# Miniprotein binders against Mucin-6 (MUC6): the designs that were tried, part 25

Target 1, 185 residues: Mucin-6 (MUC6), of Homo sapiens (Human) (q6w4x9r395to579)
Amino acid sequence: GHCSLEGGSFVTTFDARPYRFHGTCTYILLQSPQLPEDGALMAVYDKSGVSHSETSLVAVVYLSRQDKIVISQDEVVTNNGEAKWLPYKTRNITVFRQTSTHLQMATSFGLELVVQLRPIFQAYVTVGPQFRGQTRGLCGNFNGDTTDDFTTSMGIAEGTASLFVDSWRAGNCPAALERETDPCS
Short names: E, the ipSAE of ESMFold2; O, the ipSAE of OpenDDE; V2, 0.75 times the mean of E and O plus 0.25 times the DockQ between their complexes.

## First folded at step 7 (miniprotein)

Design zb41 (from zb0 with L34M)
Fold by ESMFold2-Fast, scan of step 7:
Structure zb41 (fold): chain B 185 residues (1-185), chain A 112 residues (1-112)
Amino acid sequence: as target 1 above (185 residues)
Amino acid sequence: DIREEVKKLLEEARKLIEEAKKAGDEEAVRLLEMAVRTLEEALKTGDPERISYALLFVSMALIEAAEKLGDPKAVELLLKAQELLYKALEENNPELIKEAIKLIKEAAELLG
C-alpha cells in the first residue's frame, strides 16, 4: 500500500482516495498494531506564506517509545532532539539520502517513507501487506474500499475531508515539536 | 570502470548477505539487502551523486557487520571510504568515488 502527501496539501490514501485539506497542526498519518513500541507516523502542516491562506507539509515525524525521528523541510534529521548525519540507523530504522533532494526512511517492520525535500516538500508512505485493514489515520484504513477512507479517530465515516482531518490532530498547533507551558509551573 | 568496480563490489556484498543468512542474522540481511538494492538502482542511473549516496549506505551496512565481527581494520577502511565519498560529493569528483569503491571492496573481502 502507498499513501502520498503531495503539492503542499494533497493526500492520496492507501486505497487511492484523493483529497485536499488546509491545516496548521500535527496530524496522525498512520497508526497500526503492526508498528512496534506504540509507533506512529505523523505529519506537521503550517502556513506556506505570511500573506497566503495556503498550508503545506513542513515535517514528518516517526514517534515510538524508543525514537522520535523528525525530518523537516529545512533538511535536518533529528532523533530525540539531536541532529544526525546521514546515513543514520537505529536497531529497526535506517535514514539515508537517495539523491540530493530525496531522503528515505526504511524500517524492519514493513513501513517505508520517502521524503522529497525540494522543490516542494512531499512524503510517500509505503506499507507491506501485513498492514491491510490494520491502519488508521490520514492515510486511511487500507481495506480495499475507498468509501470509508474518511474514518475519524472515533470510528465514524465522514463525507467531508475537513472533519476527517480534524479528528486526527495530535493536539499541538502549529508544531509537533512545540512544548506547551505547564499552567501549574 | 566505475560501473565495473561497483559490479565487483556487489558480488562481494551478495556473498556477505548469504553468510548473514546462514548465520541467522536477520538484521544484517535486511540492512545489506536494502543497501545493495539502493546501489543497484543508483548504478542504473549512471549519476555519480546517486552512486555516492548509495555507497555511503553500503559502507554503513558493512560497518555494522564489521563491528559485529570484531574487525577494526574493515571499519577503518570503510570510514576512510565515507570521507572520500563526502569529498566526492563536495568536489564533484568521480575519481574519489573510484577510490572509495576500492576501499569498500577491500573491506567486504576482509569480512567475507
Scores: ipSAE 0.415, ipTM 0.760, lowest interface PAE 2.8, mean pLDDT 82

Design zb42 (from zb0 with L34F)
Fold by ESMFold2-Fast, scan of step 7:
Structure zb42 (fold): chain B 185 residues (1-185), chain A 112 residues (1-112)
Amino acid sequence: as target 1 above (185 residues)
Amino acid sequence: DIREEVKKLLEEARKLIEEAKKAGDEEAVRLLEFAVRTLEEALKTGDPERISYALLFVSMALIEAAEKLGDPKAVELLLKAQELLYKALEENNPELIKEAIKLIKEAAELLG
């Protein structure tokens, strides 16, 4: 199954339902019993530009009991708060530069993440067949039925993306953004 | 007008589904069938935003087909269509949707 976060604000679920995402917090992208040690994949969104009318993906986080791997749009990879040089390997996870513009996080448990760094920060999530019907979060439930892809964290199927997205908020919502200044613009 | 252009695009997309079936490309069939269903449902609502999202999905499915067939012009047209659809959503401008449909239809015809 494939899930994508593209164009700053667009998401396509594992069941291929596209929707637009607007948010400025950390959101649960994927949770599953198939992920070891209570693992979860999360997406961090923030305002883009000075107008604050648009939001964009700024980082992807894989969090488990042992690891907090952060891949940011600034091309920095950290684990548990410490910067790592690529290729970076743990027992079950390898992060490496796939191309000059793409990083890949490969795992032993059927999850693969590809991050595009340029020209726009984007993410692509691939999961193996063992995840079918066992996922929750912004990427949907991977059950082959698109009508319930907007299932909230409380297990309710919504008709609109707004309530669905808000239900998967995982915290770290900034209270305020610093005013952006660009003397050249 | 938009409704009629979308109907023409759906006909081209259905032809590509049949070609993908004959080629045994199960992934392309799945993606194109879902894109067609999504676009048909969006068309029933008449909602420009919903139609734009459905057209983005159609463009993504067609880009995969274009890359496999080695048609860089079709890829270029589809990427331009996506830019117009993103702009339509940002500006709440439904007029850009019609131009995007034209580019997607042209790309689908090149692939069929």
Scores: ipSAE 0.000, ipTM 0.128, lowest interface PAE 15.4, mean pLDDT 72

Design zb43 (from zb0 with E27D)
Fold by ESMFold2-Fast, scan of step 7:
Structure zb43 (fold): chain B 185 residues (1-185), chain A 112 residues (1-112)
Amino acid sequence: as target 1 above (185 residues)
Amino acid sequence: DIREEVKKLLEEARKLIEEAKKAGDEDAVRLLELAVRTLEEALKTGDPERISYALLFVSMALIEAAEKLGDPKAVELLLKAQELLYKALEENNPELIKEAIKLIKEAAELLG
């Protein structure tokens, strides 16, 4: 399966369902029992333009009990708060520069992340077949059915992206998408 | 020629992958195969920067193997190659890439 975070605000799930959102928070991108040591991928979004509606991906985080690897749009890679020179490796994870504009994080457990640094910060997640039906987060549940790709952190399938995305926030956020309303008249 | 030197290096690296497979060192096999594939992809582009990044990755994989095998001479050659590759990237100098490839190949031969 392939999940992508592109163009600052577009997401395509593992079941190929596209959606868009504008967020200013850290969101759980992928959680799975297939990830070792309670591992999870997270995506950090922030305001990018003069308009409140303009937001973009600014960092991707892989978090486990052992590691906190942060790849930011500033082209800095840290693990547990310490800056690392590339190529960098742990026992199960290798981070290296694939091109002048792309970094790759390869793992021994069926997860691969490619980050485009320039001209716009984007992320691409690839998971092996062992993850089928065993993922949760912004990238969906990878079960071959797009109708339940908006399954919230509470296990409820939503018809719209806004409640789905908000349910996957990690930590405190300055604003939530679902708090924005349009008065009828 | 960079292409010819890289091809010779890839041959030596593939021998090390086979040795690691026979030794049952799955971690070494995975790392070396990933580094070799990265170098093969970079070589297809002909881009000296991409080749330099891939060679840094290959040198890291070989340093890991050299330290496990207790070969300080191979480690020394690989660290020297990494210095040359960083200089090549900073100076946009392909001659330094050629020198680095020769050192990495020599280290791979020592490890094989």
Scores: ipSAE 0.377, ipTM 0.748, lowest interface PAE 3.1, mean pLDDT 81

Design zb44 (from zb0 with E27Y)
Fold by ESMFold2-Fast, scan of step 7:
Structure zb44 (fold): chain B 185 residues (1-185), chain A 112 residues (1-112)
Amino acid sequence: as target 1 above (185 residues)
Amino acid sequence: DIREEVKKLLEEARKLIEEAKKAGDEYAVRLLELAVRTLEEALKTGDPERISYALLFVSMALIEAAEKLGDPKAVELLLKAQELLYKALEENNPELIKEAIKLIKEAAELLG
């Protein structure tokens, strides 16, 4: 399965459902029992463009009990807060330069990530067949049915992207904090 | 010179992909396949920096394979090659790249 994060804030799920959103937070892109040590892939979005009305991908994070690998639009790769020279390898994860404009993260557990650094920061997620029907997050549930790709963190299938995306926030951010203080939203 | 040495290295690396498959080391197979492809693409550019990064990745993939095959001499050669490649990147010295290629090729032959 393939999931893409392109053109600032466009996402195409593993079941090929496209959507767009506006967000300035860290979002859970992929969670699965197939990921070791409670692993999760996350995407960080922040304000972009001259008017600041647009948002774009600024970093991708792989977080587990062992590792916190951050790949930033500034072409810096860190693990657990320490900058790493490429290629960088842990027991199960290798990050390397695929081309002058692309980094790749390869793993022993069927997850691969390609990050385009220039001209625009974009990410492409590939998962093996063992992940079929076993994924949660912005990339969808990978079950071959696009009608339930907007399944929230609480297991509810939504008709709109905004409620779906908001359910996958992975931390405090301005929009989430504003909604918590204004229950009429 | 550099192209011919890299081609010989690629041939040895492809042989090791088959050995890793026989050993059932799926991760080593994947890393070797990615490393071979990365080096092939870097070679097309002729860019010493891109070739150096690709060779570093090839050396890491070979170390992964070597751990299953139990060859400490191959690992020693690969670690020395990595040191030369980092030095080549820091000093912009293509002669160090040539020396690193020789060491990586020797390690690959030892593992095959």
Scores: ipSAE 0.394, ipTM 0.740, lowest interface PAE 3.1, mean pLDDT 80

Design zb45 (from zb0 with Y53F)
Fold by ESMFold2-Fast, scan of step 7:
Structure zb45 (fold): chain B 185 residues (1-185), chain A 112 residues (1-112)
Amino acid sequence: as target 1 above (185 residues)
Amino acid sequence: DIREEVKKLLEEARKLIEEAKKAGDEEAVRLLELAVRTLEEALKTGDPERISFALLFVSMALIEAAEKLGDPKAVELLLKAQELLYKALEENNPELIKEAIKLIKEAAELLG
């Protein structure tokens, strides 16, 4: 399965349902029993442009009990708050540059992330067949049925994206970038 | 010719993958297979920059193997190759890529 975060605020789920994302928090993209050490993939969104009426992806975070890997639109990669030179590896995760504008995070557990850094920050999530019907979050449930892709964190299938998106907030709008990768601080 | 030198390196890397499989080193197999696939995809583009990034990844995978085996000569060659690849990226100099490939291939042969 493939899930994409494109054009600043557009999402396509693993079951190929497209929707527009509006928000300024950290959101859970993917939770699954298939991810080790209580792992989760998350997306950080913030206001974009001069109007601030649009929101855009500003970072992708992989969080587990062992690792907090942050890939930001400023082209900084950190793990547990420390900046890393690429290529970088842990026991189960490898982060490396594919092109001058694309980074890849590959894992031993069937999750792959490709991040486009320029000209627009975008992310592409790929999961192996073992994840089928075993995913939760903004990328949907990967069960082959698009009608229940807006399943909230409470297990309720919604007809609209707004309640779905809000249910997957990872807290009181904490921004990982404000704490670890703010280049002005 | 960069493409021909990369093909020779890929042959040596594939031998190391088979050795890692026989040793039951699943982590080494995954890392080397990913690095080899990345290099094969870069080679298809003919883009020296992309090939340089893939070679940095291959060199990292081989450094892990060399350190595990306690082979300081292989580590030395791979670290020198990484210096040449960074220099190639800074200067847009494909001749440095060719020299880096030669060093990486020599290190792979020492490890095989």
Scores: ipSAE 0.299, ipTM 0.712, lowest interface PAE 3.7, mean pLDDT 81

Design zb46 (from zb0 with V58I)
Fold by ESMFold2-Fast, scan of step 7:
Structure zb46 (fold): chain B 185 residues (1-185), chain A 112 residues (1-112)
Amino acid sequence: as target 1 above (185 residues)
Amino acid sequence: DIREEVKKLLEEARKLIEEAKKAGDEEAVRLLELAVRTLEEALKTGDPERISYALLFISMALIEAAEKLGDPKAVELLLKAQELLYKALEENNPELIKEAIKLIKEAAELLG
């Protein structure tokens, strides 16, 4: 499965449902029993540098009981608050520069993250087949049905992105405002 | 010619993958597969910095093997190679890459 965070504020779920949101918080992108050590992938959004009426992706975080790996738009990679030179390796995770504009986080547990640094900070999440029907968060539930991709942290399927996104906030921050758009428009 | 250097490194990395698989070293296999993909991309794009990244992955895989075999001399050579590769990336200096390759080859010979 593929999930993408593109154009600053657009998300396409594992079941290929596109949506857009306005938010300045850390959001749970992916949680799954398939992630070791209570792991979770998270996305950090903040005000856009071009217009404060828009928000954009500024960092991606992988958090577990052992590690807090942060990849920021400034090309700084930290683990547990300490800056790391690339390539950087832990037991199950390797972070490296794939191209001059892309970083990759490869794992032994079926999760891959590619981060585009330029011209726009964007992220692409790939998960193996073992994650099918076993994911939750902004990337959706990966069950092959787009009608329930907005399943909140409480297990309720919503018709709009606003309540869905708000339910996946990882911390105390303002509620996101929905700005769902047609990707063909 | 950068393409010929990359092709030689690809051949060596693929041989190391086979050895790591026989040893049951899953971490080394994963790192060496990353090295192979990095070198394949270098071959397609001509990006010379990818050679340094691939050599860093190879050195990491060999350190895993050296630690499991209890060979501190191999570990020291590989750590020195990594230091040279980081400097090569920072200074954009290809001569340091050649020095790192010599140390990596010496360490690989110690490991069998």
Scores: ipSAE 0.000, ipTM 0.296, lowest interface PAE 11.6, mean pLDDT 76
ESMFold2 (binder alone), alone request of step 7: mean pLDDT 82; pTM 0.792

Design zb47 (from zb0 with A13S V58L; at its last look DockQ between E and O 0.02; V2 from the best seeds 0.00; counts 0 for: pae E 7.2 > 1.5, placed apart)
Fold by OpenDDE base, look of step 8:
Structure zb47 (fold): chain B 185 residues (1-185), chain A 112 residues (1-112)
Amino acid sequence: as target 1 above (185 residues)
Amino acid sequence: DIREEVKKLLEESRKLIEEAKKAGDEEAVRLLELAVRTLEEALKTGDPERISYALLFLSMALIEAAEKLGDPKAVELLLKAQELLYKALEENNPELIKEAIKLIKEAAELLG
């Protein structure tokens, strides 16, 4: 399964459902029992301009009981708040630079993350087949059905992205705005 | 040139992967294979910068292996290689890349 966060406000789920939103919060991208130590992948969005529609991805966070790895748009990588030089390795996570503009986080448990730093901060999430039907968050449920990707944290299927996205907020933040735009256009 | 030296290094690295497989060290296999693939992709582009980053990753992977095997000499070589690669990136100096490759290859041979 491949999930992408592109163009500042576009998301494509594991099931290839595209949608757009504008929010300024931390959101859960991926939760799964397949992630060890209660792991979760999260995305941090912030304002990129003066209008409510000017929002962008500014960081990606992997959080578990052992690690809190943050990849920020300023190219700083931290674990548990401490800056780390790349390439960096924990017990089961490796972060390294691929190119001048791309970082990768590789894991031993079937999660891969590629982060494009410039010109737009973007993220690409890949999970192994063992995650099929066992994911939740903004990246969807990876079950091959696009129609139920907007399932909230409470297990309710929503017809619009805004309520879906809001349900996956990791903190107290303003409500997200929905835009109907194809991220591939 | 850099490309030829990288190819030779890849060959040595693949030998280490096979040894890791025989030893049943799944983590080493995974990490080394990822590093090798990364270097192979970098090599296709011919971009010295991308190659340097890939070599840094490979060096880290080999350091892990060297530490497991208890080979401090290999670790030393690889740490030096990393220093050269960082300098190469900073100065955009291909000669430093070549020197780093030499050290990495030497370390790989020690581990094989």
Scores: ipSAE 0.799, ipTM 0.912, lowest interface PAE 0.5, mean pLDDT 94
Fold by ESMFold2-Fast, scan of step 7:
Structure zb47 (fold): chain B 185 residues (1-185), chain A 112 residues (1-112)
Amino acid sequence: as target 1 above (185 residues)
Amino acid sequence: DIREEVKKLLEESRKLIEEAKKAGDEEAVRLLELAVRTLEEALKTGDPERISYALLFLSMALIEAAEKLGDPKAVELLLKAQELLYKALEENNPELIKEAIKLIKEAAELLG
């Protein structure tokens, strides 16, 4: 299965349901019992351009009991708060440059992430067949049925993206904004 | 020239994958297979920049193997190759890529 985060604020789920949202927080993109060490993939969104109604992807985070790998639009990769030179590896995860504008994170457990750094920060998530029907988060449930792709963290299928997206907000929203300064505020 | 040199390096790297399989080192097999596959994909593009990034990845996989085997000469060659690859990327100089490939190939042969 493929899930994409494109054009700053567009998402296409593993079951190929497209949607757009506006939010400035860290969101759970993918949770699954197939991810080891309580692993989760998360996406960080912040305000984009002069329009206060627009938001864009600014970082992707893989978090587990062992690792907190952050790939940001500033082309910095950190693990557990420490900057890493690429290529970089842990026991189960490898992060490397595929091109001058693309990074790849490959894992031993069936998850692959490709991040486009330029001209627009975008992310592409690929999961193996063992994840079928075993995913939750912004990328949907990967069950072959698009009608329930907006299943909230409470297990309720919504008809619109807004309640779905808000239910997958991770932690506290102030963390997403602390690295961004508005000089006019 | 670069294409043929990379092909020979891929052959040596595949031998190391087979040795890792015989040793039951599943982590080394996964890392080397990923690095080899990445280099094969880069080679198909003919893009020196993509090939340089793939070679940096392969060199990391080979350094891991060299350290486990206790081969300091192989580690030294691979670290020098990485310096040349970073310089090739910074200066946009494909001749440095050829020199890096020779060092990586020599290291792979020492490890095989």
Scores: ipSAE 0.528, ipTM 0.815, lowest interface PAE 2.1, mean pLDDT 82
Fold by ESMFold2, look of step 8:
Structure zb47 (fold): chain B 185 residues (1-185), chain A 112 residues (1-112)
Amino acid sequence: as target 1 above (185 residues)
Amino acid sequence: DIREEVKKLLEESRKLIEEAKKAGDEEAVRLLELAVRTLEEALKTGDPERISYALLFLSMALIEAAEKLGDPKAVELLLKAQELLYKALEENNPELIKEAIKLIKEAAELLG
């Protein structure tokens, strides 16, 4: 299954349902019992560009009981808050530079993450077939049916991306971060 | 041969950018210019994986345009192109990249 996070805040789910949203928060991208140690993949969005309504992906986070791996747009990789040199390995995760513009996180549990660093920060999530029907979050439920991919964290199928995305915020995110482009504001 | 097909797609995409500029659609101009830049940079590398990821982004920008215009045929073509690009990445098969480019061109023509 493939899920993508592309510039302009575009997402395409594991069931190939595309949508766009605007928000400045951390969102749960993927949760699944197939991820060890209560693992989850999360996406961090912030304001970008000249327009105050523009948002973009600034980091991807893999969080489990053992690790909090952050891959950020400044090309720094941390685990549990400590910067790591690449290639970086744990028992079941390897993060390495795939090309001059791409980093890859490969795992032994069927999750692969490819992060494009330039010209824009984008992420591509691939999961093995064992994840079918066992995912939740912004990447959808991977059940082969696009009509219920907007299932909220409460298990309610929504008709709009906004309600769906809002339900997957990780923790409390107060008012969206306001980027100041005018010192007189 | 992929290089020549990408160049043709870039030409078609630049036409859409000019149409978006004429229409005053600043959002479409920004997204398409970014997609074109991404694809141009990928083409310079000659790396089929980078080209495939750049084509995925261009296809997504075009899907938004197709949904805005209410053109479900263009959306269908672009989703098929994305499927082919993921298969090309999995199989290391550049022929699938060429097929995806054809579908993206067809969708772009529908939107023009």
Scores: ipSAE 0.036, ipTM 0.484, lowest interface PAE 7.2, mean pLDDT 82
ESMFold2 (binder alone), alone request of step 7: mean pLDDT 85; pTM 0.844
ESMFold2 (binder alone), look of step 8: mean pLDDT 85; pTM 0.845

Design zb5 (from zb0 with T38F)
Fold by ESMFold2-Fast, scan of step 7:
Structure zb5 (fold): chain B 185 residues (1-185), chain A 112 residues (1-112)
Amino acid sequence: as target 1 above (185 residues)
Amino acid sequence: DIREEVKKLLEEARKLIEEAKKAGDEEAVRLLELAVRFLEEALKTGDPERISYALLFVSMALIEAAEKLGDPKAVELLLKAQELLYKALEENNPELIKEAIKLIKEAAELLG
């Protein structure tokens, strides 16, 4: 399955349901029992540079009991708050520069993330077939049925994207305005 | 000729993949498959950066093997090779890549 975060405000779920939203928080993109150590993939959204009415993706985070890997639009990669040189490896995860404008996070557990750094910060998530029907979050439930792709964190199928997105908020806004990165680059 | 050096490294990496598969070392197989990908890209572009990435993945796979075998000298050589490869990327200095290759080959000989 493929899920994409494009153009700063567009999301396409694993079941190919497209939607847009406006948000300035950290959101759970993907949770699954298939992710080790209570792992979760999260997306950080903030206001656009000059337009306060628009929002854009500014970072992607992989969080588990062992790792907090942050890939930001500033082209900084950190793990547990420390800046890392690429390629960077943990036991099950490798982060590397795939092209001059793209980073890839490859894992041993069937999750791949590609982040476009320039000209627009975007993310693409690929999961193996073991994730089918086992995902929750902004990328949907990967069950082959788009009618329930807006299933909230409480297990309720919503008709609108706004209630769905708000239910997957991972922190207290305006937490997205706070930066946690080692200035050494 | 960088192209011919890359072809030799590709052949060596493919052999290491088969060795790792026989040993049941799935993590080493994954790292070496990444090395093969970057060596193939290096053949298309001639870009020393892709060679450095491939060698970093090879060094990571060899460190896994060195740690399991309890060979601190091999680990030391591979860590020094990684430092040179990161420096090569930062400075765009291909001479550091050649030095890193020597250290990686020395470590590989110690391991087997």
Scores: ipSAE 0.006, ipTM 0.388, lowest interface PAE 11.0, mean pLDDT 77

Design zb6 (from zb0 with L31I)
Fold by ESMFold2-Fast, scan of step 7:
Structure zb6 (fold): chain B 185 residues (1-185), chain A 112 residues (1-112)
Amino acid sequence: as target 1 above (185 residues)
Amino acid sequence: DIREEVKKLLEEARKLIEEAKKAGDEEAVRILELAVRTLEEALKTGDPERISYALLFVSMALIEAAEKLGDPKAVELLLKAQELLYKALEENNPELIKEAIKLIKEAAELLG
């Protein structure tokens, strides 16, 4: 399964459902029993340009009981608040530079992340087959059915991206803006 | 020729992967295989920058192996190679990449 965060605020789920949102918060992208030590992948969004309705990805975070790896658009990689020179590894995670504009985070547990730093900060999440039907968050549930990809943190399938996205906020932040229906829904 | 030197390095790295497999060190196998695959992919592009980043990854994997085996000479060679690779990236100088490859290959030979 492949999930992408592209063009500032476009998301394509593991089941290939595209959507867009206008939020400024940290959101849970992926939670799964397959991630060790209560691991979660998260995305940080902030306002972009001069329009308050436009938001963009500014950082990706992998959080577990042992690690808090942050990859930000300013090209800094930290773990537990300390800046790291690449390549960097822990027992289960390796972060390295593929090109001057692309980083990869590879893991021992079937999760891979590729981050484009420039010209637009974007992220690509790949998970192995063991994650099928066992994911939750903005990247969807990876069950082969797109009709329930907007399943909220409470287990309710929503018809709009805004309520779905809002339910996956990981912090005390304003609710996501919804001015129009998802053009790809 | 950078391609020829990298191919020789890859042969030595593959020997280390086989030794790690025999030792049952699954983590070392995983990291070395990933680093080798990354270098093979970079080599196909012919891009000196990509090759330099992949070589830094290979050198990191080999430093961990050298430290576990207690080989300070291999660690010294790999750290010198990393300095050359950072200089190559800063100066856009592919000749320094070739020198770094020779040091990484020598370290891999010491470890195998």
Scores: ipSAE 0.211, ipTM 0.663, lowest interface PAE 5.2, mean pLDDT 81

Design zb7 (from zb0 with L31F)
Fold by ESMFold2-Fast, scan of step 7:
Structure zb7 (fold): chain B 185 residues (1-185), chain A 112 residues (1-112)
Amino acid sequence: as target 1 above (185 residues)
Amino acid sequence: DIREEVKKLLEEARKLIEEAKKAGDEEAVRFLELAVRTLEEALKTGDPERISYALLFVSMALIEAAEKLGDPKAVELLLKAQELLYKALEENNPELIKEAIKLIKEAAELLG
């Protein structure tokens, strides 16, 4: 299965359902029992540089009990808050340059991430067949049916993207939103 | 031809993967297999930039193997190959890629 985050704010789910959203938060992109140590892939969105009415991907995060790997549009890779030189390797995860404009994160557990750094920050998620029907988050449920791809964190299938996206906000949401709407911060 | 030199390097790298398998070093096997796969994928594109980055990745995997085996000559060859690859990327010079491949292959042969 393939899921893509492209053009700043467009998403195509594992079941090939395209949608667009606007939001300035950290969102759960992929959560699955197939990810070891309570792992989750997350996407950070902020106001786009071209238009403040639009949002764009600014970082991708892989979080587990062992690791917090952040790949940002500033081309900095950190793990647990510390900057890492590439290629960077842990027991199960390797981050390396595929080209001057693309980074890849490969794992031993069937998840692969490719990040385009320039000219537009974008992400491409690939998961193995063991993930079929066992994914949750912005990338959908990977069950071969696009009609329920907007399944919220509460398990409800929505017809529109807005409630779906909002349901997958991570705990840092209020701080990111507050920074934008509070001019005194 | 870069393609033919890379194929020879891949043969040597695959021998090291088999040695790591026999040693029961699962982490080394996964890391080497990833590096080899990355280089194979880059080679299919024919893109010198992508091939150069894949060769840097392979050289890193081989440096770890060389350090574990205590082979300073292999490390020296791989570091020189990395310098040539960085220069190739900066100057857009495919001939430096060919020279780097030969050094990486020589290091892999020493480690095999």
Scores: ipSAE 0.205, ipTM 0.636, lowest interface PAE 4.7, mean pLDDT 79

